# Designs tried in a protein design chat: VHH binders against Protein disulfide-isomerase A5 (PDIA5). Part 7

Target 1, 129 residues: Protein disulfide-isomerase A5 (PDIA5), of Homo sapiens (Human) (q14554r378to506)
Amino acid sequence: WMQNPEAPPPPEPTWEEQQTSVLHLVGDNFRETLKKKKHTLVMFYAPWCPHCKKVIPHFTATADAFKDDRKIACAAVDCVKDKNQDLCQQEAVKGYPTFHYYHYGKFAEKYDSDRTELGFTNYIRALRE
Key: E = the ipSAE of ESMFold2; O = the ipSAE of OpenDDE; V2 = 0.75 times the mean of E and O plus 0.25 times the DockQ between their complexes.

## First folded at step 4 (VHH; framework vhh_gocatamig_d2)

Design b1 (from a2 with L34M S52Y; at its last look DockQ between E and O 0.08; V2 from the best seeds 0.00; counts 0 for: pae E 10.3 > 2, unsure alone 64.9 < 65, placed apart)
Fold by ESMFold2, look of step 4:
Structure b1 (fold): chain B 129 residues (1-129), chain A 120 residues (1-120)
Amino acid sequence: as target 1 above (129 residues)
Amino acid sequence: EVQLVESGGGLVQPGGSLTLSCAASGFTFSDYAMAWYRQAPGKKRELVAGIYSGGSTVYMDSVKGRFTISRDNAKNSVYLQMNSLRAEDTAVYYCATYEVSGEYTYFDSWGQGTLVTVSS
């Protein structure tokens, strides 16, 4: 038997498809998933947003840094998907990216500090005190 | 001052077509993503289609294959070609941008809207 030598390479995976430590949430599972975590930092984003593209590597690295702490989640919601538009409105997302901190699923505050791995990780470490 | 002006709305029969236009001014148009939203009476405003500065597009599921968003950076304009129109597409259609502000991106600018009515 022979392989097809002209087959195109597979498309590169999206952020959601890359199988990282980031929890990619949708409107149907958002609230129930967050209730199970003591600390969740959520990034509301649009894939086409330049600021979001710049931050994605930093947020992904942050999720990986805390992957072994079962009380912590770094989650993302793609607000452009039809099934997430109501969620993003309910959470009062006014632009992209927006970062919210949730404590056992309850909105606690908006994250307004540095959008770097160091900024995110320092924030989460302070929550763990 | 950012200005967005929609046009091209009107009354059309089911199965018909319309082209919406949005003329933009007051910013460097080619650097920004643009979008079309719609709002039917008594409903929430919803994203219909978006187009990146580089030309990539996104669509809500119910309009895929029927609507096409495009842009002309030389004319500072965004278009929505609407084909195979249905009664459910009746709404006021809005053109929108977003702007970069500090650490956040917002949808800060909207046009006044153009009415599309699909009726026998």
Scores: ipSAE 0.005, ipTM 0.322, lowest interface PAE 10.3, mean pLDDT 82
Fold by OpenDDE, look of step 4:
Structure b1 (fold): chain B 129 residues (1-129), chain A 120 residues (1-120)
Amino acid sequence: as target 1 above (129 residues)
Amino acid sequence: EVQLVESGGGLVQPGGSLTLSCAASGFTFSDYAMAWYRQAPGKKRELVAGIYSGGSTVYMDSVKGRFTISRDNAKNSVYLQMNSLRAEDTAVYYCATYEVSGEYTYFDSWGQGTLVTVSS
């Protein structure tokens, strides 16, 4: 009898499943969570997006760099999830990835600059000044 | 097609000043962030300064207070005023912008670069 083919390796953990300093937000807690932070940079993304995949490590590293600052947060919203579709539309997400800066939960501006750790870090540092 | 053309590079003494210019075409300039990058020999390309479509700016720490990025949307141009230049500022400087393709935006447009050499 033919041996059963070896089960494929388990899928890699999703970004949300990884232990990072990034706050993964959904429609239900998005606004409430943002109100508690003076500065929040939010990444709206799709898991399949090649550009998102490229940026995720940089964004994660940035989140870790500011993990000890209670007033600063880096957050992410998976716009592919059904429960987040309305949120992403409300936040006028037109492409992936999209980065928004929020000041105490209020939209301040779109981040449309360098999507590297240095870019994000410099931006957040500038916000603190 | 997106085109970026840098100019203004050259040899300058430490403490000197230089202004770089980048002429952009092939896209709606006012809608996009612009940035200056630099790459020194043997080093990775690094972000020097960025200016958002809304006019906000960002700088790497080592150039804060010395460099100023600005844009003129009427001329489709971005500039980098560099003051108090140091030897460590020696690099090829590149102008960059984002490009939108479908629902995705990415950094993929660069000029040919302009060489800045700071030496006594």
Scores: ipSAE 0.044, ipTM 0.310, lowest interface PAE 2.9, mean pLDDT 89
ESMFold2 (binder alone), look of step 4: mean pLDDT 78; pTM 0.784

Design b2 (from a2 with S52D V100Y; at its last look DockQ between E and O 0.50; V2 from the best seeds 0.00; counts 0 for: pae E 9.2 > 2, unsure alone 63.5 < 65)
Fold by ESMFold2, look of step 4:
Structure b2 (fold): chain B 129 residues (1-129), chain A 120 residues (1-120)
Amino acid sequence: as target 1 above (129 residues)
Amino acid sequence: EVQLVESGGGLVQPGGSLTLSCAASGFTFSDYALAWYRQAPGKKRELVAGIDSGGSTVYMDSVKGRFTISRDNAKNSVYLQMNSLRAEDTAVYYCATYEYSGEYTYFDSWGQGTLVTVSS
């Protein structure tokens, strides 16, 4: 997307376009989708944020690790999208990335531990028991 | 102490152009992401455009193709080129940056704002 005078590389697909196990949500479907899951860990992010970019592979791997458990979702909300800006304000997102745990769609707590695959999976495994 | 100073606002006719500037000091500019936000009367402040430390950009949908964010790390400045301005673009425009605090990125520093008025 940034122009280089040498031949530019093909555009990389966005995180949403990569067809991972991460459930990408928007303001219109956020509440309805989350209430169908016993446990949802939501990453609120901005695509340009360097800290978000570092965590994306770890969060994606976490979603893949739990892809067969119907009670669990790892979801993401792009707070830069126009249709998501009100949602991110309603959820009190003040910086990126922010991780919230929801129980059947109700906010339970902010996740503030390790932002690695192991940190996320240990957290979710404890919830699953 | 982080300081952000916006300039370049003014009155412009629909279809016109403006360039906003933001001069930054008090931090290592090249390490930080910067953004332009705007706030119209009676509305919440909304993200318009952002640029990361490597120069990668994002835009809100309504301004894509009309606005261009850029940065000049040698001058510690970020710019917003606004073309094809519409009445809906009338707002106070704010420059913002994040501050590192452990594992989080926080947008905690804002300029004073510069008013853009688009009217006949």
Scores: ipSAE 0.011, ipTM 0.412, lowest interface PAE 9.2, mean pLDDT 82
Fold by ESMFold2-Fast, scan of step 5:
Structure b2 (fold): chain B 129 residues (1-129), chain A 120 residues (1-120)
Amino acid sequence: as target 1 above (129 residues)
Amino acid sequence: EVQLVESGGGLVQPGGSLTLSCAASGFTFSDYALAWYRQAPGKKRELVAGIDSGGSTVYMDSVKGRFTISRDNAKNSVYLQMNSLRAEDTAVYYCATYEYSGEYTYFDSWGQGTLVTVSS
């Protein structure tokens, strides 16, 4: 029915449904996955959060830039999902987005700098040194 | 001063329905996102549903298709319509507004809660 120019666009894919290099984690696999990566920057988010929506393209671009680096992961956790709420509370997530850096699965620090591809990329590059 | 007042809780049988209301004051309601949280006895507080200033909604997986969050900016109110209630939905339900600090969105203000009891 291609004749209706006012038809609503198809539903926008969720971040998890997009084909990106972002590693989408859940409570059941979070700890084990992070232990296998030297450096992981994790974005804790809620899909409806306006600040999260603004950052998602930047974070995704960062993940895609580092896709070929086996020592680096950019991961995301949807704190709205039932199975992730305990994880988000355990990780002391009090607002969205929250960014944590983990070194071999150990929490090292919160990332509190610019929420842009440039900011994330510079942070990750500094960690490798 | 931000104030949130919940109402509409009560005792209902499994399969029943309730509508919770949250009346807000002390901020420009139409500019803020709001959410419903719940806390069952001995459990942690969990996010049930959220609605942004533009009306976009999200739901916890276990309530999706059963609960509907909505807002009325003219009345400074947010609602949670709960259908097909289950014993597992028994909890105190809290209204919260998202506050901004720098570029973070976080919950700074909470209501006092309203108790929902689903009898077996």
Scores: ipSAE 0.000, ipTM 0.292, lowest interface PAE 10.2, mean pLDDT 83
Fold by OpenDDE, look of step 4:
Structure b2 (fold): chain B 129 residues (1-129), chain A 120 residues (1-120)
Amino acid sequence: as target 1 above (129 residues)
Amino acid sequence: EVQLVESGGGLVQPGGSLTLSCAASGFTFSDYALAWYRQAPGKKRELVAGIDSGGSTVYMDSVKGRFTISRDNAKNSVYLQMNSLRAEDTAVYYCATYEYSGEYTYFDSWGQGTLVTVSS
């Protein structure tokens, strides 16, 4: 580690900058986007969160698995962004990561189970049935 | 007991610079993520910048390119270098640490804060 560096290191590629099937939402389009999907699993996260970093690959893979289903979406909200901080508070995000399931834009429940691709996939499949 | 003590706040003119410091104690400093928050009068407290135990940083949009968060594990300290300060940066700035509990990272503790006033 550098002790009190004068300049920050080069920025790491953000999750949002990666080409994935995850919908990266902000305060302005959050509600509108969710209303268009029958089932949306939303990950509220902070980029520096170690638990978030661990689950992001699994969540991304899950999003890709359902990319061809127009009724299903996996979305993410960066709670560090200016406008998203209010959104995260409104959605009662108390810790990172937090996973919420929305049904046609309405909050249904918090997902608090296996944070693996298999776990997420099984959950979403069960919602379709 | 976790203790966080902020310092470095003061009055500065627009365009000026200021460095905030936070001295931490009561926990294994190197294992925890740290952050700076701020609260302006009449506004909610907001996250300004964060740094994880690995040194990765994140910033709110309005301070990107102007503020830099850094940490010195040997000194148990976290810093916020603020450049090109604006009137809207006026706030009480708080140093915070996060708690790792189970599979979640929660906001844990913060200090008494240090006032930054940007005014001509």
Scores: ipSAE 0.173, ipTM 0.592, lowest interface PAE 1.7, mean pLDDT 90
ESMFold2 (binder alone), look of step 4: mean pLDDT 77; pTM 0.770

Design b3 (from a2 with V100I S101T S109Y; at its last look DockQ between E and O 0.45; V2 from the best seeds 0.00; counts 0 for: pae E 10.4 > 2, unsure alone 64.9 < 65)
Fold by ESMFold2, look of step 4:
Formats: structure tokens, C-alpha cells, sequence
Structure b3 (fold): chain B 129 residues (1-129), chain A 120 residues (1-120)
């Protein structure tokens, strides 16, 4: 099925510009936003990073899998943006991608398991028990 | 052994231009991503621009449109063209390359830095 058959296709949007279930955060709204969610898995990334580019579709699919659960967020922080560099340093991000789990906005642990949709979804399901 | 040597820093007036260079050796340059960082006195280091092995670039918002990162794989060099310089751009500029350990990208190799001073 062809979308927009009578118009040129739009340019490829950046991950943040795409209409996904991933919640893209900035330093100004990070803490306030996370306090409202029981479980948030945050991906700290750099757009140029090859490992980040590989994981983006998996993390995006994970966010979509939980889009109907209002207590869960899959969020992303672009550490290259000026507004976010202080946040990424405050959160001790040393490499990209880095995944942190937050419980009602409080840092709980670093996620160091499989960086696939299955790895992320299994982790989040275990948190919901 | 990995070696990164920055050059091209100096004193420049606001609105001026400067080109930084970073000569690299001791690794297969064309396979690695490189970045420029900067650090002003009393501030933490911040990422300015990065360039992948394939030439894809990213910039911090405050320099986008003013700075251009590029690479020349034949010369094992990465460059930062800085235009429309502002006082806030005053910092020591470092080039860095990424060590890929498993599925992580770390900045494990750094140059000694080159000072850029933007003053009226």
C-alpha cells in the first residue's frame, strides 16, 4: 500500500522526529517526567554511534510493545544535544548506548543484558510482576 | 600504539574562523569514529562533534551550522572547521577516538588538546 501517491516522499526523519512510542527527553523535563512513571527504561545515546543505531529499532519496538501501559515508559536521551550533556554527565554515562532503569524517577540499576527487543521486553515484564 | 595530536588552536576575534586538525596513528583510522570534545576552565568536557567511519556526522546544537567536522582517511586526519566563533567557544579542544569493547563505545584515546581563545 502506497502512502502519499501524489506527493514526493518526505525526507527520512531522525529517531526523535519519528512518530514512535519512545519518549524523547531533555535535561529540562527528565526528572519531572520520570517521577510520574513506575518503571522507565532510559536509553542514553549519541546519534552517530554505530551501536546506538543498531539498537534503535529494538528499543523502539520495545516501547511499542508497552505503549498501552501508562505506568511504563521507554525513554531516550540524546547526549549530543546541549540541553542534555549535563544530564548525561550527572547520570554517569561513560559510553553509548547506556541503559538505566528508574523506579518512580529514582535510579535503580543499569541494564546490561541483551540489547534486543526480547531482552528489553523480558526485563520490563519481570518488573511488572 | 594509538596517538592523537591536535593542532591549529589560537587566538581569534568573535565572528572569526579557525581550523583544528588531529593527526592519528597506531590504528586502522578508516575503521574508527572520531570526535572533538572541548573543556572550558571550571567546566566539564562536552562533545562538540563526531564523525563515523562512514562519514556520518553529528553536532552539539550550539555549534550546528557553524562548525564542520570532516575526515581525510588518506592523511589519517580529522578536522574541525569553526566559523562564526563566539566567546563561549573558548576552550581546550581535544580529539578522541572510540574504543569499541563488546557492544559499548568508549572514548579511550585522547589527544593533549589545543587551546582556542575567542576574545574581542
Amino acid sequence: as target 1 above (129 residues)
Amino acid sequence: EVQLVESGGGLVQPGGSLTLSCAASGFTFSDYALAWYRQAPGKKRELVAGISSGGSTVYMDSVKGRFTISRDNAKNSVYLQMNSLRAEDTAVYYCATYEITGEYTYFDYWGQGTLVTVSS
Scores: ipSAE 0.000, ipTM 0.339, lowest interface PAE 10.4, mean pLDDT 82
Fold by OpenDDE, look of step 4:
Structure b3 (fold): chain B 129 residues (1-129), chain A 120 residues (1-120)
Amino acid sequence: as target 1 above (129 residues)
Amino acid sequence: EVQLVESGGGLVQPGGSLTLSCAASGFTFSDYALAWYRQAPGKKRELVAGISSGGSTVYMDSVKGRFTISRDNAKNSVYLQMNSLRAEDTAVYYCATYEITGEYTYFDYWGQGTLVTVSS
């Protein structure tokens, strides 16, 4: 049940500081941003989380793949930030990473499937159908 | 059995300092990350600081520059040095360690907690 976790990232550019198509949301703009999108897949994460580190490239690539669709968004919430901890708890985040699908800002379901670019892409594509 | 025992809490004035300690047992201490959480009255538990097995650290924004988490593998202990304490730092502080499953990483082993009260 316990494994040797990977170290938190060194003082390097954070995911938020990288130029990607992922919307990095906080407590203040979370709801309002989600309401503007028909389909939003949100990744709740912690920077030190080894599972998060493994998935981030796949999620980022997925966000880039749908960057030209105004109705679709891939978003991320850093649950370690002070302003986001209440949000993460409200959204019933129990472990990292957690993926939630929102339809026009309303929680629809938890994504609990393949955490690869292909998996995410197929899921979002199916939502458009 | 995993055991975590916190100590060092108490009453301190604003601007003061306090060091919390956590003694761990029941697992290979050096192989796992550790964290400090806190729960203020009427609020939910929140992550304060974490330290990896390799010594890398993470902090919540409000404690950056004021709190320092460290570990001593020889003593199976983790520490939280708290400086420039504020009233809003008042909480029960908990020591925690990982459970890592095949799909999720989270802290779910906790000590009994130690109360920190910051008041003039």
Scores: ipSAE 0.045, ipTM 0.440, lowest interface PAE 2.4, mean pLDDT 88
Fold by ESMFold2-Fast, scan of step 5:
Structure b3 (fold): chain B 129 residues (1-129), chain A 120 residues (1-120)
Amino acid sequence: as target 1 above (129 residues)
Amino acid sequence: EVQLVESGGGLVQPGGSLTLSCAASGFTFSDYALAWYRQAPGKKRELVAGISSGGSTVYMDSVKGRFTISRDNAKNSVYLQMNSLRAEDTAVYYCATYEITGEYTYFDYWGQGTLVTVSS
């Protein structure tokens, strides 16, 4: 069936509570933040989603790898939060995880390749001039 | 619009029984797995029981032998029969479903919840 039936383990920090290079964005700051970065890869997710949980370590490692590159950002939006539901609908998020690439805040394309650190880093490197 | 509507909660004494019901609409019920979660004040939401589209069931260890999950595809409903209730079972109980296809989880739908209070 769809998920692990064992009693949940002790609470762990949420992705937002972890000190990483991932930019956690909300509806109120999404547009203004993206306009300031040449290249942003955004992961739209739900914390409960099994596919999202598998990708989070890979996406985090990618963000950390590009932390010193001022032209690049890796951002995440939690689509389950009430304040983000309008944003995720506006961005046409139909399932989790969804990855969009934005160029200076403008939607350019959906990322549908490998959901691994290698896949993400190769994609981002190919965006450079 | 996908809707899950829980009912059957209430106040019951330790050792008592309750049956929770969840009525679903807006999707092809027979194709989906359904689950019951609960959340006590100040606690995180936890999975209590689940039932697959094929009828396979799973339970949290502390409720095994006391709770039974079942479904009725003709009525688009899932049920949680709760026996031998304990004070620790006091929580808001939620019905939930997921659409998981290939590499994507397409949605996570939750009901509004129904309160179960076990108190003498």
Scores: ipSAE 0.000, ipTM 0.243, lowest interface PAE 10.9, mean pLDDT 82
ESMFold2 (binder alone), look of step 4: mean pLDDT 79; pTM 0.789

Design b4 (from a2 with F107W S109Y; at its last look DockQ between E and O 0.09; V2 from the best seeds 0.00; counts 0 for: pae E 9.2 > 2, placed apart)
Fold by OpenDDE, look of step 4:
Structure b4 (fold): chain B 129 residues (1-129), chain A 120 residues (1-120)
Amino acid sequence: as target 1 above (129 residues)
Amino acid sequence: EVQLVESGGGLVQPGGSLTLSCAASGFTFSDYALAWYRQAPGKKRELVAGISSGGSTVYMDSVKGRFTISRDNAKNSVYLQMNSLRAEDTAVYYCATYEVSGEYTYWDYWGQGTLVTVSS
């Protein structure tokens, strides 16, 4: 009588588990990592956020596009993780996704433009000019 | 309609102090983060300080220890206390708040700005 239910498919790898050029940062390494990059665009996100899910591929692609530029980084912070709650609050994150631009670790501005690969890429290119 | 009205700008000598105020209306003030931006001539607009609905603050490095952002929910106002002002702080300062669209929030509302000039 005992049925052997089919094991559920393995969960899809999290964004952090995927091999991308995105730097996944936490509270412990956030500041020091940003200081080493001239330009860093940081995505503050929640894994459950539908808007975040939509943007993640575009942000990932952007990160890959600039992977060979050592002065530029695209980073992400999972604000749902308990250890990152303080960081996200300190960075005044309200809502998801939130994009912040840092210049050598200095908070410069919030990115509030087109959340596509083209938008991100154009923004970063403009920063280099 | 969301409205933000800045005030308090003016001419001040280096080392001086100013307090900027922003009166907000048209939204549930206590639910939203607020920020001060500034834009100097020929430069991009930059975030100076932000304060969450819960009171958490963020500052750009160059103003840390000199500027303080605060909010008074009862008065629907946000403030920027600026001490030890420097020439490089000269800019038009803008008050900003988020717009909520679905689960996404972004800065979308700005005031007219108030000019701060630091000069000897």
Scores: ipSAE 0.044, ipTM 0.409, lowest interface PAE 2.1, mean pLDDT 88
Fold by ESMFold2, look of step 4:
Structure b4 (fold): chain B 129 residues (1-129), chain A 120 residues (1-120)
Amino acid sequence: as target 1 above (129 residues)
Amino acid sequence: EVQLVESGGGLVQPGGSLTLSCAASGFTFSDYALAWYRQAPGKKRELVAGISSGGSTVYMDSVKGRFTISRDNAKNSVYLQMNSLRAEDTAVYYCATYEVSGEYTYWDYWGQGTLVTVSS
């Protein structure tokens, strides 16, 4: 089966290509980066995942809300990139999205509450205190 | 049983064109995103192009403007139109998809691959 495409419409930039406050990490900078932050909430995701697409605006807004606090990071890892597959296996990610909280780079717990800006911000504010 | 079967690979000269096909079965095709990956000798697999259930597309930078991914939900098939082929496009090309279970998506279904060779 073959289609005769015209020039495709310009693609939207990927989440990683957008200029947001989300810190996009890869396997070679993940651990070192997290060690420098008191609190990091990490979203492990796949770009085509329907559940991930619903959450991306909420997680992005959360990152913006804390952008000026140097002790906090809202980070994302694209687990379908080849360079990130070992990392996602090491972190035991079996489905998307998965949210992990890290304290100075040490895994502390999985976040499994509301996947909304309010849910994320309430969680992070509780960690700050 | 989920199955993804690639076809359409072969030998082609630089600047040439080739269309890859991926026939899917064993799941509700219209609900799933699909992607093409490739692996050259001595390199890790890399994403080439992806297409969401709603038809949105993503491409790696080096293939933008040359490759087009498309889907035909009536035929349970995904295609990769490859134009202006270069030697660095030589690789085994794989079709892949993920399943959605509850609030989670799992990315573990791959085809057997089809070889594309671009040489003079």
Scores: ipSAE 0.012, ipTM 0.292, lowest interface PAE 9.2, mean pLDDT 82
ESMFold2 (binder alone), look of step 4: mean pLDDT 79; pTM 0.795

Design b5 (from a2 with S56D Y104W; at its last look DockQ between E and O 0.01; V2 from the best seeds 0.00; counts 0 for: pae E 11.5 > 2, unsure alone 63.5 < 65, placed apart)
Fold by ESMFold2, look of step 4:
Structure b5 (fold): chain B 129 residues (1-129), chain A 120 residues (1-120)
Amino acid sequence: as target 1 above (129 residues)
Amino acid sequence: EVQLVESGGGLVQPGGSLTLSCAASGFTFSDYALAWYRQAPGKKRELVAGISSGGDTVYMDSVKGRFTISRDNAKNSVYLQMNSLRAEDTAVYYCATYEVSGEWTYFDSWGQGTLVTVSS
């Protein structure tokens, strides 16, 4: 049958809809936003990805730990959104989650270490010095 | 060894329905996430819907409420139920799987796909 007579309940708020210290970026504002930050760690993700869901609390906590440092951003890009598909292709994202470090908006390296708050914070602290 | 084969495409009128199937072999199906992609002529390939190994689903905005992804682990198959089809849904539809062992990756193997044509 082709009809659904009852709507599902409203979904819980997405990570992007939550009010956290993470900067949620789209293709239109990615480059300009990153150019204003000395250090940005970007998480490219898909909302349905179980590994992404596991990392989200750690990445969010990392963003909060550096919220008072104006030179540092922890940012996220939802690669499932139509608006972001060109960006994720241009950045050569081949799996989720993928973490890239950018220096004043220029790609510097892929982050490939522990996906915990401690792993992320140690990495960012090393970049500051 | 790893193989994904799409089927179920065809010609349908606007407002019609189709069910796409993807038969999988050569891996432990229940441990993998599956997704449907589509590519219209002259367009880039885009993610349509995904389903995790645990059954969580996601859809691109333009198909929400019209398409339903599902999986049958006993048959090593994933399905895309497409309802209320529009001309804009005309594309070749591809099945993909994502490795789950520690980091999501996807296979770049884009076989023949299955053509869906929605023609007025």
Scores: ipSAE 0.000, ipTM 0.265, lowest interface PAE 11.5, mean pLDDT 80
Fold by OpenDDE, look of step 4:
Structure b5 (fold): chain B 129 residues (1-129), chain A 120 residues (1-120)
Amino acid sequence: as target 1 above (129 residues)
Amino acid sequence: EVQLVESGGGLVQPGGSLTLSCAASGFTFSDYALAWYRQAPGKKRELVAGISSGGDTVYMDSVKGRFTISRDNAKNSVYLQMNSLRAEDTAVYYCATYEVSGEWTYFDSWGQGTLVTVSS
C-alpha cells in the first residue's frame, strides 16, 4: 500500500487576514479613515519585503496596545496592490517599510526612528502628551 | 500593585562603570516593556533605555555604545550596564514599565530611584 504524500500545509494567512488591531487601508478609505483619528501611524509596506516582515510583529503589538484609544490608530497600506499604487505614490513612499504620522488625516511627519514595539509605543505616547 | 525597586547607584569616577538593577513585582513581567529613565538636577526626566517584551532595545543617542539594557524574566528584573560614565550622566535613575489598561499606561517608580553620581 502506497500512502499519498501529505498535502502541503495551507499558506499562512496574510497580515491583512490576521485578526489584529491594525487598520488595513486602501485608496478608497485611506483619507476618510485618517480624518477620524487624532493620531495615526501608517506603515506602508510590501508583503515580500524582508524588513517589513521583521517589523510587522512589532507594529501589530503596538496597534494592540492602543486598541482601546479611539483617538489613536495604527494603520497599514499594502503598496503592492494595484489599487494602492497611486496612494503610495501620492504619499511619497520611496521604500519599504515607510512610516508616516498623520494628525486628523493630514501628513505631519515621517517616522524614522526605532522600528520596534518600544520605539513605536514611545512615539505614539509622546504624541498623546 | 505594581512595584519597582531600583538599586546599584553610587559614586563613580569619570570613565568608570556601574550596573543598575530593578526588581519588579505585581504584574506579568514577561509581557511588558521595561525602561530606565533618569532625571538630573534642574532637568526633565528623560528616557535612557528601553527593552520590549520581545527583547528589542532602544537607547537615547548620548548613551549608545556605553549603556546596555537587559532583562531577566526569571528574576523579574531589568538591568542597566553603564560604561564609560561621564559627568553628564549624573542623575537619579528610575525603572519604569508599560502596561496595557484601556489606554497605554506608563508606570514609573519615581517614589524611589537610585542616584548615580559621576565625579572626579
Scores: ipSAE 0.006, ipTM 0.231, lowest interface PAE 9.4, mean pLDDT 89
ESMFold2 (binder alone), look of step 4: mean pLDDT 77; pTM 0.773

